# VH-VL binders against Ras and Rab interactor 2 (RIN2), part 10

Target 1, 92 residues: Ras and Rab interactor 2 (RIN2), of Homo sapiens (Human) (q8wyp3r787to878)
Amino acid sequence: FQNYLRVAFQEVNSGCTGKTLLVRPYITTEDVCQICAEKFKVGDPEEYSLFLFVDETWQQLAEDTYPQKIKAELHSRPQPHIFHFVYKRIKN

## First folded at step 25 (VH-VL; from y2 with heavy chain N35H)

Design aa4
Fold by ESMFold2, fold request of step 26:
Structure aa4 (fold): chain C 92 residues (1-92), chain A 122 residues (1-122), chain B 108 residues (1-108)
Amino acid sequence: as target 1 above (92 residues)
Amino acid sequence: QVQLVQSGSELKKPGASVKVSCKASGYTFYDYYMHWVRQAPGQGLEWMGWINTYYGNPTYAQGFTGRFVFSLDTSVSTASLQISSLKAEDTAVYYCARSRFYMGSGSYFDYWGQGTTVTVSS
Amino acid sequence: SYVLTQPPSVSVAPGKTARITCGGNNIGRKHVYWYQQKPGQAPVLVIYYDSDRPSGIPERFSGSNSGNTATLTISGVEAGDEADYYCQVWDTSSDHVVFGGGTKLTVL
């Protein structure tokens, strides 16, 4: 089944860890951030967001976007772009 | 150096057809979708839809599902807009503009063609 | 379906700050993009992702987005900033691009 989303957690003073989330196909970025705050045990969730790293560029994902749709778009090419969804502090 | 160069302005009679071309250079053509945007005289920007530059399937905004056809010639990195059965109300500047192909993270236009004026007059 | 509302015009004295608003229902849940269009020219991207500036756009241009309002702010306004400004979103519910109606900035 294709109901999984790989998310990395990035913290300045810690290594990166990753978790594979079991998610609905239409989960919003806002809901993913809520799950990440719980799974990665952050105490200040307002300071974090979900980011997309692709083509050497970071972008913060808006709350009403759909990470599974973004993943499908990035996989739609025979030569796919390498990308990561990263839960990290907005200022870093 | 990214560039979108459009074909020259056109003067047409009602009932004729016109084809506006948009030649892309300086980037990998199929990594960006091509959008078309209309601007009637003295009016704002109106999105017409886009074409998938890898697979060639177009998507049309509401109101543009009739006489408007998007097409590609990928061998020369060119997108085209054809308007058939021209009406006076089609008089406008037509722009091509590119977006990254993964639009789910936001579709926005970092580069635009210079615009092609189509004038439909008796 | 999704509508963006901009004031038709804004006037500001040289050296002062211009604020151009873009109203939309829950627009703060979306990313907002801003374009500058000078007479006879194509639009130019000046802000993306609410507040990011493309290369070559001066720091006088800034953006914000929360609640139902996004704002383009131009500080230290110069005569060369006189243009039409459009806000734009990608509406994830319809997969449509939506433009605001445009705001004419007059530097007087």
Scores: ipSAE 0.748, ipTM 0.929, lowest interface PAE 1.1, mean pLDDT 93
Fold by OpenDDE, fold request of step 26:
Structure aa4 (fold): chain C 92 residues (1-92), chain A 122 residues (1-122), chain B 108 residues (1-108)
Amino acid sequence: as target 1 above (92 residues)
Amino acid sequence: QVQLVQSGSELKKPGASVKVSCKASGYTFYDYYMHWVRQAPGQGLEWMGWINTYYGNPTYAQGFTGRFVFSLDTSVSTASLQISSLKAEDTAVYYCARSRFYMGSGSYFDYWGQGTTVTVSS
Amino acid sequence: SYVLTQPPSVSVAPGKTARITCGGNNIGRKHVYWYQQKPGQAPVLVIYYDSDRPSGIPERFSGSNSGNTATLTISGVEAGDEADYYCQVWDTSSDHVVFGGGTKLTVL
């Protein structure tokens, strides 16, 4: 596992800002969200979650998942899969 | 369209072996992992494990090591389950089911085979 | 090991709403998937990621997940909805797929 994770922050009606987070290999999505909330100065973190964008599809990641493991899985194929981890607001 | 077609019903004696096949079509075989799920008569679904369809590495759930072997024939997009030293308690319907290969994001089964009934009887 | 608990059976009258629960420790921290299985048939995915519906699944089917309970809700129940329903999660701690015990939905 790499010791960094690239996460894009998406705000309503605004562009995305990317940051590289230094994280441990087995950090959970919950912990990544906490880091994102601090890094992006989000005031209502309970309204946000980490999403995986891959193959033109969106998926909200559960809190107990491991983004670094997911990244490793996506990199395990010889054919590149374009993917992004995106910290954004949960839809109601 | 995506299809998983399994081999036909099997009737075996205790101690014998059986091989159930699952042929995939309508999608890129190696882009999805193949799982095996067992269902004994009148019982619930029981996950047996999965096989990496690209690298061929099997992973067995607890309780399904030893007599159970997952294998592939990628040339015909087929996954197989072999059970050796069959016991009466192995009597069940066996399903193959596919999942995305990045399971860490949440593993679920969007397509299933029709199931293969394996009956072990003296 | 992680365990999912479902009621063995649920009965509802036609046109009413059926609710099938799936209990698990902090299950709200996971995504829950639901399958419908009719007699002699393979399971069919009806809900994924707690509340998303695959194409072809009626809007009558919905899902929710919070705390220690996930719920599959079937509104306007029809006779054809009579089946066994299974919840499922991915246990990240053990890298195992976990199924609930299943719930038999009877349409009265």
Scores: ipSAE 0.893, ipTM 0.957, lowest interface PAE 0.5, mean pLDDT 96
Fold by ESMFold2, fold request of step 26:
Structure aa4 (fold): chain C 92 residues (1-92), chain A 122 residues (1-122), chain B 108 residues (1-108)
Amino acid sequence: as target 1 above (92 residues)
Amino acid sequence: QVQLVQSGSELKKPGASVKVSCKASGYTFYDYYMHWVRQAPGQGLEWMGWINTYYGNPTYAQGFTGRFVFSLDTSVSTASLQISSLKAEDTAVYYCARSRFYMGSGSYFDYWGQGTTVTVSS
Amino acid sequence: SYVLTQPPSVSVAPGKTARITCGGNNIGRKHVYWYQQKPGQAPVLVIYYDSDRPSGIPERFSGSNSGNTATLTISGVEAGDEADYYCQVWDTSSDHVVFGGGTKLTVL
């Protein structure tokens, strides 16, 4: 069983590139970050994480979360919320 | 202004039932699920479960699948906890607390009701 | 079932730094949330996503999370910080909320 996950790659002060990843249904955020580092050719992967953008807010996803489960939850409503999974630099 | 306002304290006898209500205001009720948390005197917080505020189906934590019933009245943005066949051990403060409906990214409680004290005494 | 462990109490002199720990197996792979509860009051969220502060929580409150330990740090402790503090995770594998047992912070 195979699933798809759309991930945007965002770099500072520029537009972003999107990729649709072929993933296992139970892939963790940690594993998605590893795939993204390879697909987006990032040289310093420890400086990046997967984020969820929804309700005009950013949320860094913890390593043991499941993006496909989060996607299913957001799609469970008759009026689906607009959201994005974004691979980007961790900022503080 | 997000608020969760709970019903007043209750003094009950063993074997009776009680309903604790939690009226939500200041936000879109369906966008947050409602959880119930128990705190016995001098004890810590104990999670009891949650109710899906869109579909109305409850989920109960282990140990709360019997005498405890979560329900909704969405016309007045209210969640309720009913406890039947009350026992002395049910004496506690009961809190409602909200979480975002997409809990897979983390479920945490940014707003709590003020608590409802239920005292079960002969 | 996932378990969070907190020390029952911590005592700190005014103006010093309090550190309240929350132990859990691989807790660093999860987000940790912290609540302050003063006597007779409902809990209040003071830290979410390990280290973020809700509006109105002073910068003296900070959090960290790595390995098997999350820590709530309160610098410049004031008498008004005296409360019970609870850590909490959402265990996405079981869909359960887990609270720590709570830590009573005494300012003396």
Scores: ipSAE 0.695, ipTM 0.919, lowest interface PAE 1.3, mean pLDDT 92
Fold by OpenDDE, last read:
Structure aa4 (fold): chain C 92 residues (1-92), chain A 122 residues (1-122), chain B 108 residues (1-108)
Amino acid sequence: as target 1 above (92 residues)
Amino acid sequence: QVQLVQSGSELKKPGASVKVSCKASGYTFYDYYMHWVRQAPGQGLEWMGWINTYYGNPTYAQGFTGRFVFSLDTSVSTASLQISSLKAEDTAVYYCARSRFYMGSGSYFDYWGQGTTVTVSS
Amino acid sequence: SYVLTQPPSVSVAPGKTARITCGGNNIGRKHVYWYQQKPGQAPVLVIYYDSDRPSGIPERFSGSNSGNTATLTISGVEAGDEADYYCQVWDTSSDHVVFGGGTKLTVL
């Protein structure tokens, strides 16, 4: 697995700020969220989660998933799908 | 619309082999992986494993190695399950079901085949 | 090996609310999926990502997941809801799909 993960930070009614995270291959979504909370200086991280945007659809990643593995899966095809990991507020 | 159509019921003797097919239509075959799920009579769902519909790589769940073989015929968007050296305990309904190929984000089955009953009896 | 535990059966009167639980260690850290299986039929996805409903699934069906328990809730139960219900997760530690044992919902 690669040792970097591109994550975009999305705030309400604002643009996205992207950061490249240096992470271990089997880092969990929970840990990625923690890193994002720190790097983007989020005050209420419990309201945020990591989302995957792919094929024009959004999905919230469970805490026990592995973003690097997901990235590898999405890259596994000759014509990989365009995707984004986005750290943003959970809808409620 | 998305459809998974499986082959018909099978009646086999112990020691024989059977091949169950699952033909997909209504979507891009290789954009989804195909899984196999077994259900013995009166029992719950048992995940058997999955096959990468693009590369043809099979992955077998615990307890479903050896006699079970997943294969593809991509020219006709068909996945197949072959069971060799059939045993009475292989009697069950076998389902194919699709999932997205990026399973790490959460594997679930939005469409299922109608099931194929395989009966193994002397 | 990750294990999901469901009650073998749940009974409910028509018009009432049925709750089917799915227990798993820290299941709230996973996404749970629910399937309905009527007699002689293939399973049908009724809930995905804990609480999302596929198209065609009535709003009477809802899901929740936290802690060690996921719950499928069926409000205003109808006779047609009588079926077996299975919860399912993706076990990221073993790369396995895990099903619960299933719950038979009987509409009295």
Scores: ipSAE 0.896, ipTM 0.958, lowest interface PAE 0.5, mean pLDDT 96
Fold by ESMFold2, fold request of step 26:
Structure aa4 (fold): chain C 92 residues (1-92), chain A 122 residues (1-122), chain B 108 residues (1-108)
Amino acid sequence: as target 1 above (92 residues)
Amino acid sequence: QVQLVQSGSELKKPGASVKVSCKASGYTFYDYYMHWVRQAPGQGLEWMGWINTYYGNPTYAQGFTGRFVFSLDTSVSTASLQISSLKAEDTAVYYCARSRFYMGSGSYFDYWGQGTTVTVSS
Amino acid sequence: SYVLTQPPSVSVAPGKTARITCGGNNIGRKHVYWYQQKPGQAPVLVIYYDSDRPSGIPERFSGSNSGNTATLTISGVEAGDEADYYCQVWDTSSDHVVFGGGTKLTVL
């Protein structure tokens, strides 16, 4: 069965765009970053990482995390928590 | 002001039961799960497991699946640890500590209860 | 099961820099959290997400994490820093909390 992950790409010069990725349920953050580098055509992928924006706070996701699991946890509640997965530069 | 206030220390005999409470205040109780951590005298921190504060289902670490029961009273924002058939080896400080409910991005304890000392002796 | 290794003790002179290590297989792929525990007190979070400080933790506390080693660094060590220090990860494969064995920091 198909799994989707919405990822925003944040770049200072070009603004913010998003793509929906078709991913396996146990894809790691490291692998998502690799896909994002290709899909968003970044030239310096080592300068980027996947971030979680949730409840108005940012955090960089560690490489061995599972974005689909995090999404499922955030969806497990009747009250929505606003969150986004964002591929962006590590250094602001 | 986030606070986790635990019940007072207990002196018990072997074979008795004890219930340690942890009352939370200053935050939305079901947005954080409650963990229990044991520290025997002179020893390090030992994770016992956690309870889902929204649905009430517990998860126990290995070695804590028998005589240890996590429970909730959500009407008073309280998590509890019950230990039955107490043994001398249960003598320890027991801490409650909270984590955000979305643990897949990392689970860590930003606030701890003050600890409850349970002493089991004849 | 995932294992974290800490030295049992570290000694440092006042005003010098203490470095407390936390070893784990590929720990650099994880986030590491650090706790300070003074005698008779509950643990206190001093570093989260490898290198971030909670409000109220002095800037002389810092952290790093790469490869197989995370490090808590305390610069300008004071007598009040004498405590046990624990590293911790969340192991995503088992959904378990893992603590290191703790390191006693002595300021002498």
Scores: ipSAE 0.720, ipTM 0.924, lowest interface PAE 1.1, mean pLDDT 92

Design aa4
Fold by OpenDDE, last read:
Structure aa4 (fold): chain C 92 residues (1-92), chain A 122 residues (1-122), chain B 108 residues (1-108)
Amino acid sequence: as target 1 above (92 residues)
Amino acid sequence: QVQLVQSGSELKKPGASVKVSCKASGYTFYDYYMHWVRQAPGQGLEWMGWINTYYGNPTYAQGFTGRFVFSLDTSVSTASLQISSLKAEDTAVYYCARSRFYMGSGSYFDYWGQGTTVTVSS
Amino acid sequence: SYVLTQPPSVSVAPGKTARITCGGNNIGRKHVYWYQQKPGQAPVLVIYYDSDRPSGIPERFSGSNSGNTATLTISGVEAGDEADYYCQVWDTSSDHVVFGGGTKLTVL
């Protein structure tokens, strides 16, 4: 696994801001969210989560998942799938 | 339009071998992993493992190593399960089911084969 | 190994609401999936990602997941809802699919 993770921060009625996070291979989604909350200066992190956008579909990642592993899986095919990790507000 | 069609029921003697096939259609075969799940009579669902449909690498769940072999024939979008040295306890319905290949984001089965009954009796 | 616990059976009268639970250690930190299986048929996905419904699944089916318990809720239960229901998770620590023991829903 690579030691970096590209994450986009999405806010309502605003553009996305991308950051490259230096993370360990088996960092959890929960920990990534904590890093995002700090880097993007989010005041209510409990309202946010990490999402995976792939194949025109949005998926909220569970806390116990491993984004670096997911990235590796998505890169495992000769024809790579376009995907994005997005830190954004949970839809209520 | 997605379909997983499995081979017909099998009746075998103990010690024999059986091969169950699962033909996929209506989608890109290698974009999804193929899993195998068995269900003994009157029992629950038991996950057996999965096979990488692009590279052909199988992964077996605990308890399903040795006598169980996953294989592919990608030319016809078919996954197969072979069971050798059959035992009475192998009597069950065997299902193939697909999942997304990036299963780290959450592995679930949106489509299933109709199941193949394998009966092992002397 | 990770374990999911379901009640063996649940009974409900037609038109009432059935609730089927799935217990697991910190299951709220995972996504839960639910399958319906009628006699002689293959399982059918009815809920994924805790609360999302696949196309073709009635709105009567809903799901929730928090703490140590996930719940499948079936409102306005119909005779056709009588079936076995299984919860399922992906155990990221062992890379295993884990099924619950299944719950038989009987419509009285």
Scores: ipSAE 0.900, ipTM 0.958, lowest interface PAE 0.5, mean pLDDT 96
Fold by OpenDDE, fold request of step 26:
Structure aa4 (fold): chain C 92 residues (1-92), chain A 122 residues (1-122), chain B 108 residues (1-108)
Amino acid sequence: as target 1 above (92 residues)
Amino acid sequence: QVQLVQSGSELKKPGASVKVSCKASGYTFYDYYMHWVRQAPGQGLEWMGWINTYYGNPTYAQGFTGRFVFSLDTSVSTASLQISSLKAEDTAVYYCARSRFYMGSGSYFDYWGQGTTVTVSS
Amino acid sequence: SYVLTQPPSVSVAPGKTARITCGGNNIGRKHVYWYQQKPGQAPVLVIYYDSDRPSGIPERFSGSNSGNTATLTISGVEAGDEADYYCQVWDTSSDHVVFGGGTKLTVL
């Protein structure tokens, strides 16, 4: 696995800003969220989560998942699927 | 429409071999992994493992190594399960089911085959 | 290995609400999936990502997941809802699909 993870920060009704995080291969989604909260200076991190956008669909990643592993899986095919990790608010 | 159509029921004697097929249609075969799930009579669902439909490499769950072989015929979008040295305890309904190939985000089965009954009896 | 625990059976009268639980250590940190299996048929996905419904699944079916328990809720239970229900997770530690033992829902 690569030691970087590209994460986009999305606020409500605003554009996305991306940052490249240096993370360990087996970092959990929970830990990535913590890094994002600090990096993007989010004051209410409990309302945010990490989402995967792929194949025109959104899915919230469970805390125990491994974004770097997911990234590797999505890149494993000769024609990788376009995807984005997005740190954004959970729908209420 | 997505369909997984499995081969018909099998009656085998102990020690024999059986091959169950699962033909996929209505979607791009290699965009999804194919899994196998076993269900003994009156019992619950038991995951057997999966096969990478693009590269063809199988992964077997614990307890399903050795006598169980996953294979593909990509030319006809078909996954197969072969069981050798059949035992009475192999009597079950065997299902194929598809999942997304990026399983790390959570693996689940949105479409299932109709199941294939394999009966092992003397 | 990760283990999911379901009650073996749940009984409910027509029109009432059935709740089927799925217990697992810190299952709230995972996504849970639910399947319905009627006699002689293949399982059908009824809930994915804890609470999302596939197309064709009625709104009577809902799911929740927190702490150590996931729950499938079926409101306004109908005779046709009588079936076995299985919860399922992906165990990221072992790269295994894990099924619960299944719950037989009987409509009285």
Scores: ipSAE 0.899, ipTM 0.958, lowest interface PAE 0.5, mean pLDDT 96
Fold by ESMFold2, look of step 25:
Structure aa4 (fold): chain C 92 residues (1-92), chain A 122 residues (1-122), chain B 108 residues (1-108)
Amino acid sequence: as target 1 above (92 residues)
Amino acid sequence: QVQLVQSGSELKKPGASVKVSCKASGYTFYDYYMHWVRQAPGQGLEWMGWINTYYGNPTYAQGFTGRFVFSLDTSVSTASLQISSLKAEDTAVYYCARSRFYMGSGSYFDYWGQGTTVTVSS
Amino acid sequence: SYVLTQPPSVSVAPGKTARITCGGNNIGRKHVYWYQQKPGQAPVLVIYYDSDRPSGIPERFSGSNSGNTATLTISGVEAGDEADYYCQVWDTSSDHVVFGGGTKLTVL
């Protein structure tokens, strides 16, 4: 398939919505956040970050990480690991 | 509940071999990679590499691609480090430590073995 | 290869605040992890994701990371905090674990 990354947008008053982003394989988390700020039309992008939800645990992704590589690692196992990339406010 | 229990300390002569084991319990073994970390007397921590606990393929840090072999026995949730042709410079404490298998979001060690001292002297 | 730089030692009086630095090029773009190692013992994780504490680590331990410097801060330092402290990153460009050289914290 093409280079796609599914990202959910979490906003407290609107619930979650999702978009599938066209991204290069080595896009950084920093760059994904920039795309998300534009696509989801946030006014205060410095208050948002990309998070990974996996194994019932949240983690904020550091700027120099590669979401497509993380996705490939999680898919490397035959046992399913349910995960989501979520663009949301850092403080909730 | 999570434990990494290493084999006992070893006193060896130069040229011998040693095998350090690390038995894991309290978690799903293949969901975490096993890393090996060396600490020579009075020195800092030195990362040696890791082994994929599901597929069994090792990755060695630079300087550890020769005499050092990582292996698994998944039937007993055990990772092992074998060092061949021991030298005096191999005298150190050897630690096993686990990281989640998806290291792209960060590889860090929430649990460590107690350490195994390998002493190489003539 | 990516390098982390720590001061070899830090001295602090009991009850005061200790600050242990970890320098690295653009380290603020990475997550930093901190370990405490007491004599004869294995390292213990005290900070992960720059500033989060594992269960059982007191709130006196805190971390920050921005620019080229990460800092482990221990407020209200106690004699039991005497240890070696290591910072660590996962370097995404090389797929390597990198440790700092370690800092000996002395409480006097």
Scores: ipSAE 0.744, ipTM 0.928, lowest interface PAE 1.0, mean pLDDT 93
Fold by ESMFold2, last read:
Structure aa4 (fold): chain C 92 residues (1-92), chain A 122 residues (1-122), chain B 108 residues (1-108)
Amino acid sequence: as target 1 above (92 residues)
Amino acid sequence: QVQLVQSGSELKKPGASVKVSCKASGYTFYDYYMHWVRQAPGQGLEWMGWINTYYGNPTYAQGFTGRFVFSLDTSVSTASLQISSLKAEDTAVYYCARSRFYMGSGSYFDYWGQGTTVTVSS
Amino acid sequence: SYVLTQPPSVSVAPGKTARITCGGNNIGRKHVYWYQQKPGQAPVLVIYYDSDRPSGIPERFSGSNSGNTATLTISGVEAGDEADYYCQVWDTSSDHVVFGGGTKLTVL
């Protein structure tokens, strides 16, 4: 199956926007970051990473993680967990 | 206050069975998976696998697919490890430890049980 | 399967800085977690996500991770820091927890 991944882009001067990406099930976080750098037109992609916001906390996702698997794990419970994938600057 | 309280130490003979329990409190039991970790005397930590606390399906690490059985009693927020056909080499401290159920972003253990010593002698 | 390598022991004088390494192929692409285990006690999480400290862990504990090496750094080492230290990753290719072999920190 083809999958969709919603990713918000957070930038102070441009506000917050989002895109729904068409991705393979096994896409890595590293690859999602590359797609986001192109789609959101960032000039300094090494200063950005993909973050997960869940349980009122932020965490930077390691490069070898699989966002679609994380999404599936969060959806595996009957009670929905509110979460967001956010492409944003490291340390901001 | 999160707590994982394990059953008391056991002295067993070869060929017997043992069941180590781990009772969780202070959090929503099914939001965290339970892992088992063993430590033989003077040795390092060895991951044994985990059990899905919502659906009850276990996953065993390589080398633990035979005599080791993970189980749950969700009515009392308890995970258990049963070891059958005990051997002298099963002598170790056995720990339970919890991880968040969404392990794809990282699986790590913020709380551990106090450990249960199983000694297999004679 | 994925392997983490730690030195068996590290000795450090009181007040100095201890550095405990954890080697793994491309470990910088993973998150590293560190545990302290004192004799007769369960392990305690001291670092998660490479460099974050749980509540109650002093700021003199810090972590880094890049390339093939993660490092736990303990500045201003005290006698109470004498313990075994384990690194750990979650290996996304196998869905396995992997521990390093442990490092005994001696404060002399």
Scores: ipSAE 0.755, ipTM 0.931, lowest interface PAE 1.0, mean pLDDT 93
Fold by OpenDDE, last read:
Structure aa4 (fold): chain C 92 residues (1-92), chain A 122 residues (1-122), chain B 108 residues (1-108)
Amino acid sequence: as target 1 above (92 residues)
Amino acid sequence: QVQLVQSGSELKKPGASVKVSCKASGYTFYDYYMHWVRQAPGQGLEWMGWINTYYGNPTYAQGFTGRFVFSLDTSVSTASLQISSLKAEDTAVYYCARSRFYMGSGSYFDYWGQGTTVTVSS
Amino acid sequence: SYVLTQPPSVSVAPGKTARITCGGNNIGRKHVYWYQQKPGQAPVLVIYYDSDRPSGIPERFSGSNSGNTATLTISGVEAGDEADYYCQVWDTSSDHVVFGGGTKLTVL
């Protein structure tokens, strides 16, 4: 696995800001969210989560998943799927 | 439409071998991994493992190593399960089921084969 | 190994609400999937990602997941809902699919 992770921060009624995070290979989604909260200066991190956008669909990642593993899987094919990790608010 | 069609019922003696096939259609075969699930009579679902439909690498669940072999014939979009040295306890319905290939985001089975009954009796 | 625990059976009268639980250590940190299996048939996905419904599954079926318990709720139960229901997760620690023991839903 790579030691970097690209994450986009999406705010309501605003554009996305991207950051490349240096993370350990087996970092969990929970830990990535914590890093995102700090990097993007989010005051209410409990209302945010990490989402995977792939194949025109959104998926909230469970806390115990490994984004680096997911990235590796999506890159495992000669023609990898386009995807994005997005840190954004959970819908109520 | 997506379909997984499995081979017919099998009746075998102990010690024999059986090969169950699962033919996929209605979607791009290598975009999904193929899993095998066993269900003994009156029992629950047991995950046996999966095979990477692009590279052909199998992964077996604990308890399903040795006598169980996953294989592919990609030319006809078919996955197969072979069981050798059959035992009475292998009597069950065997299902193939597909999942997305990026399993780390959460593996689930949106389509299943109709199942293949394998009966092992002396 | 990760373990999912379901009650072996649940009974409900027609028109009432059935609730089938799936227990697991910190299961709320995972996504839960639910399958319906009618007698003599293959399983059918009825809930994925805790609460999402595949197309063709009626709104009577809903799911929730928090803490140590996931729940499949079937409102307005019909005779045709009589089946076995299985919860399932992906165990990221062992890279294994884990099924619950299944719950037999009987419509009285």
Scores: ipSAE 0.900, ipTM 0.958, lowest interface PAE 0.5, mean pLDDT 96

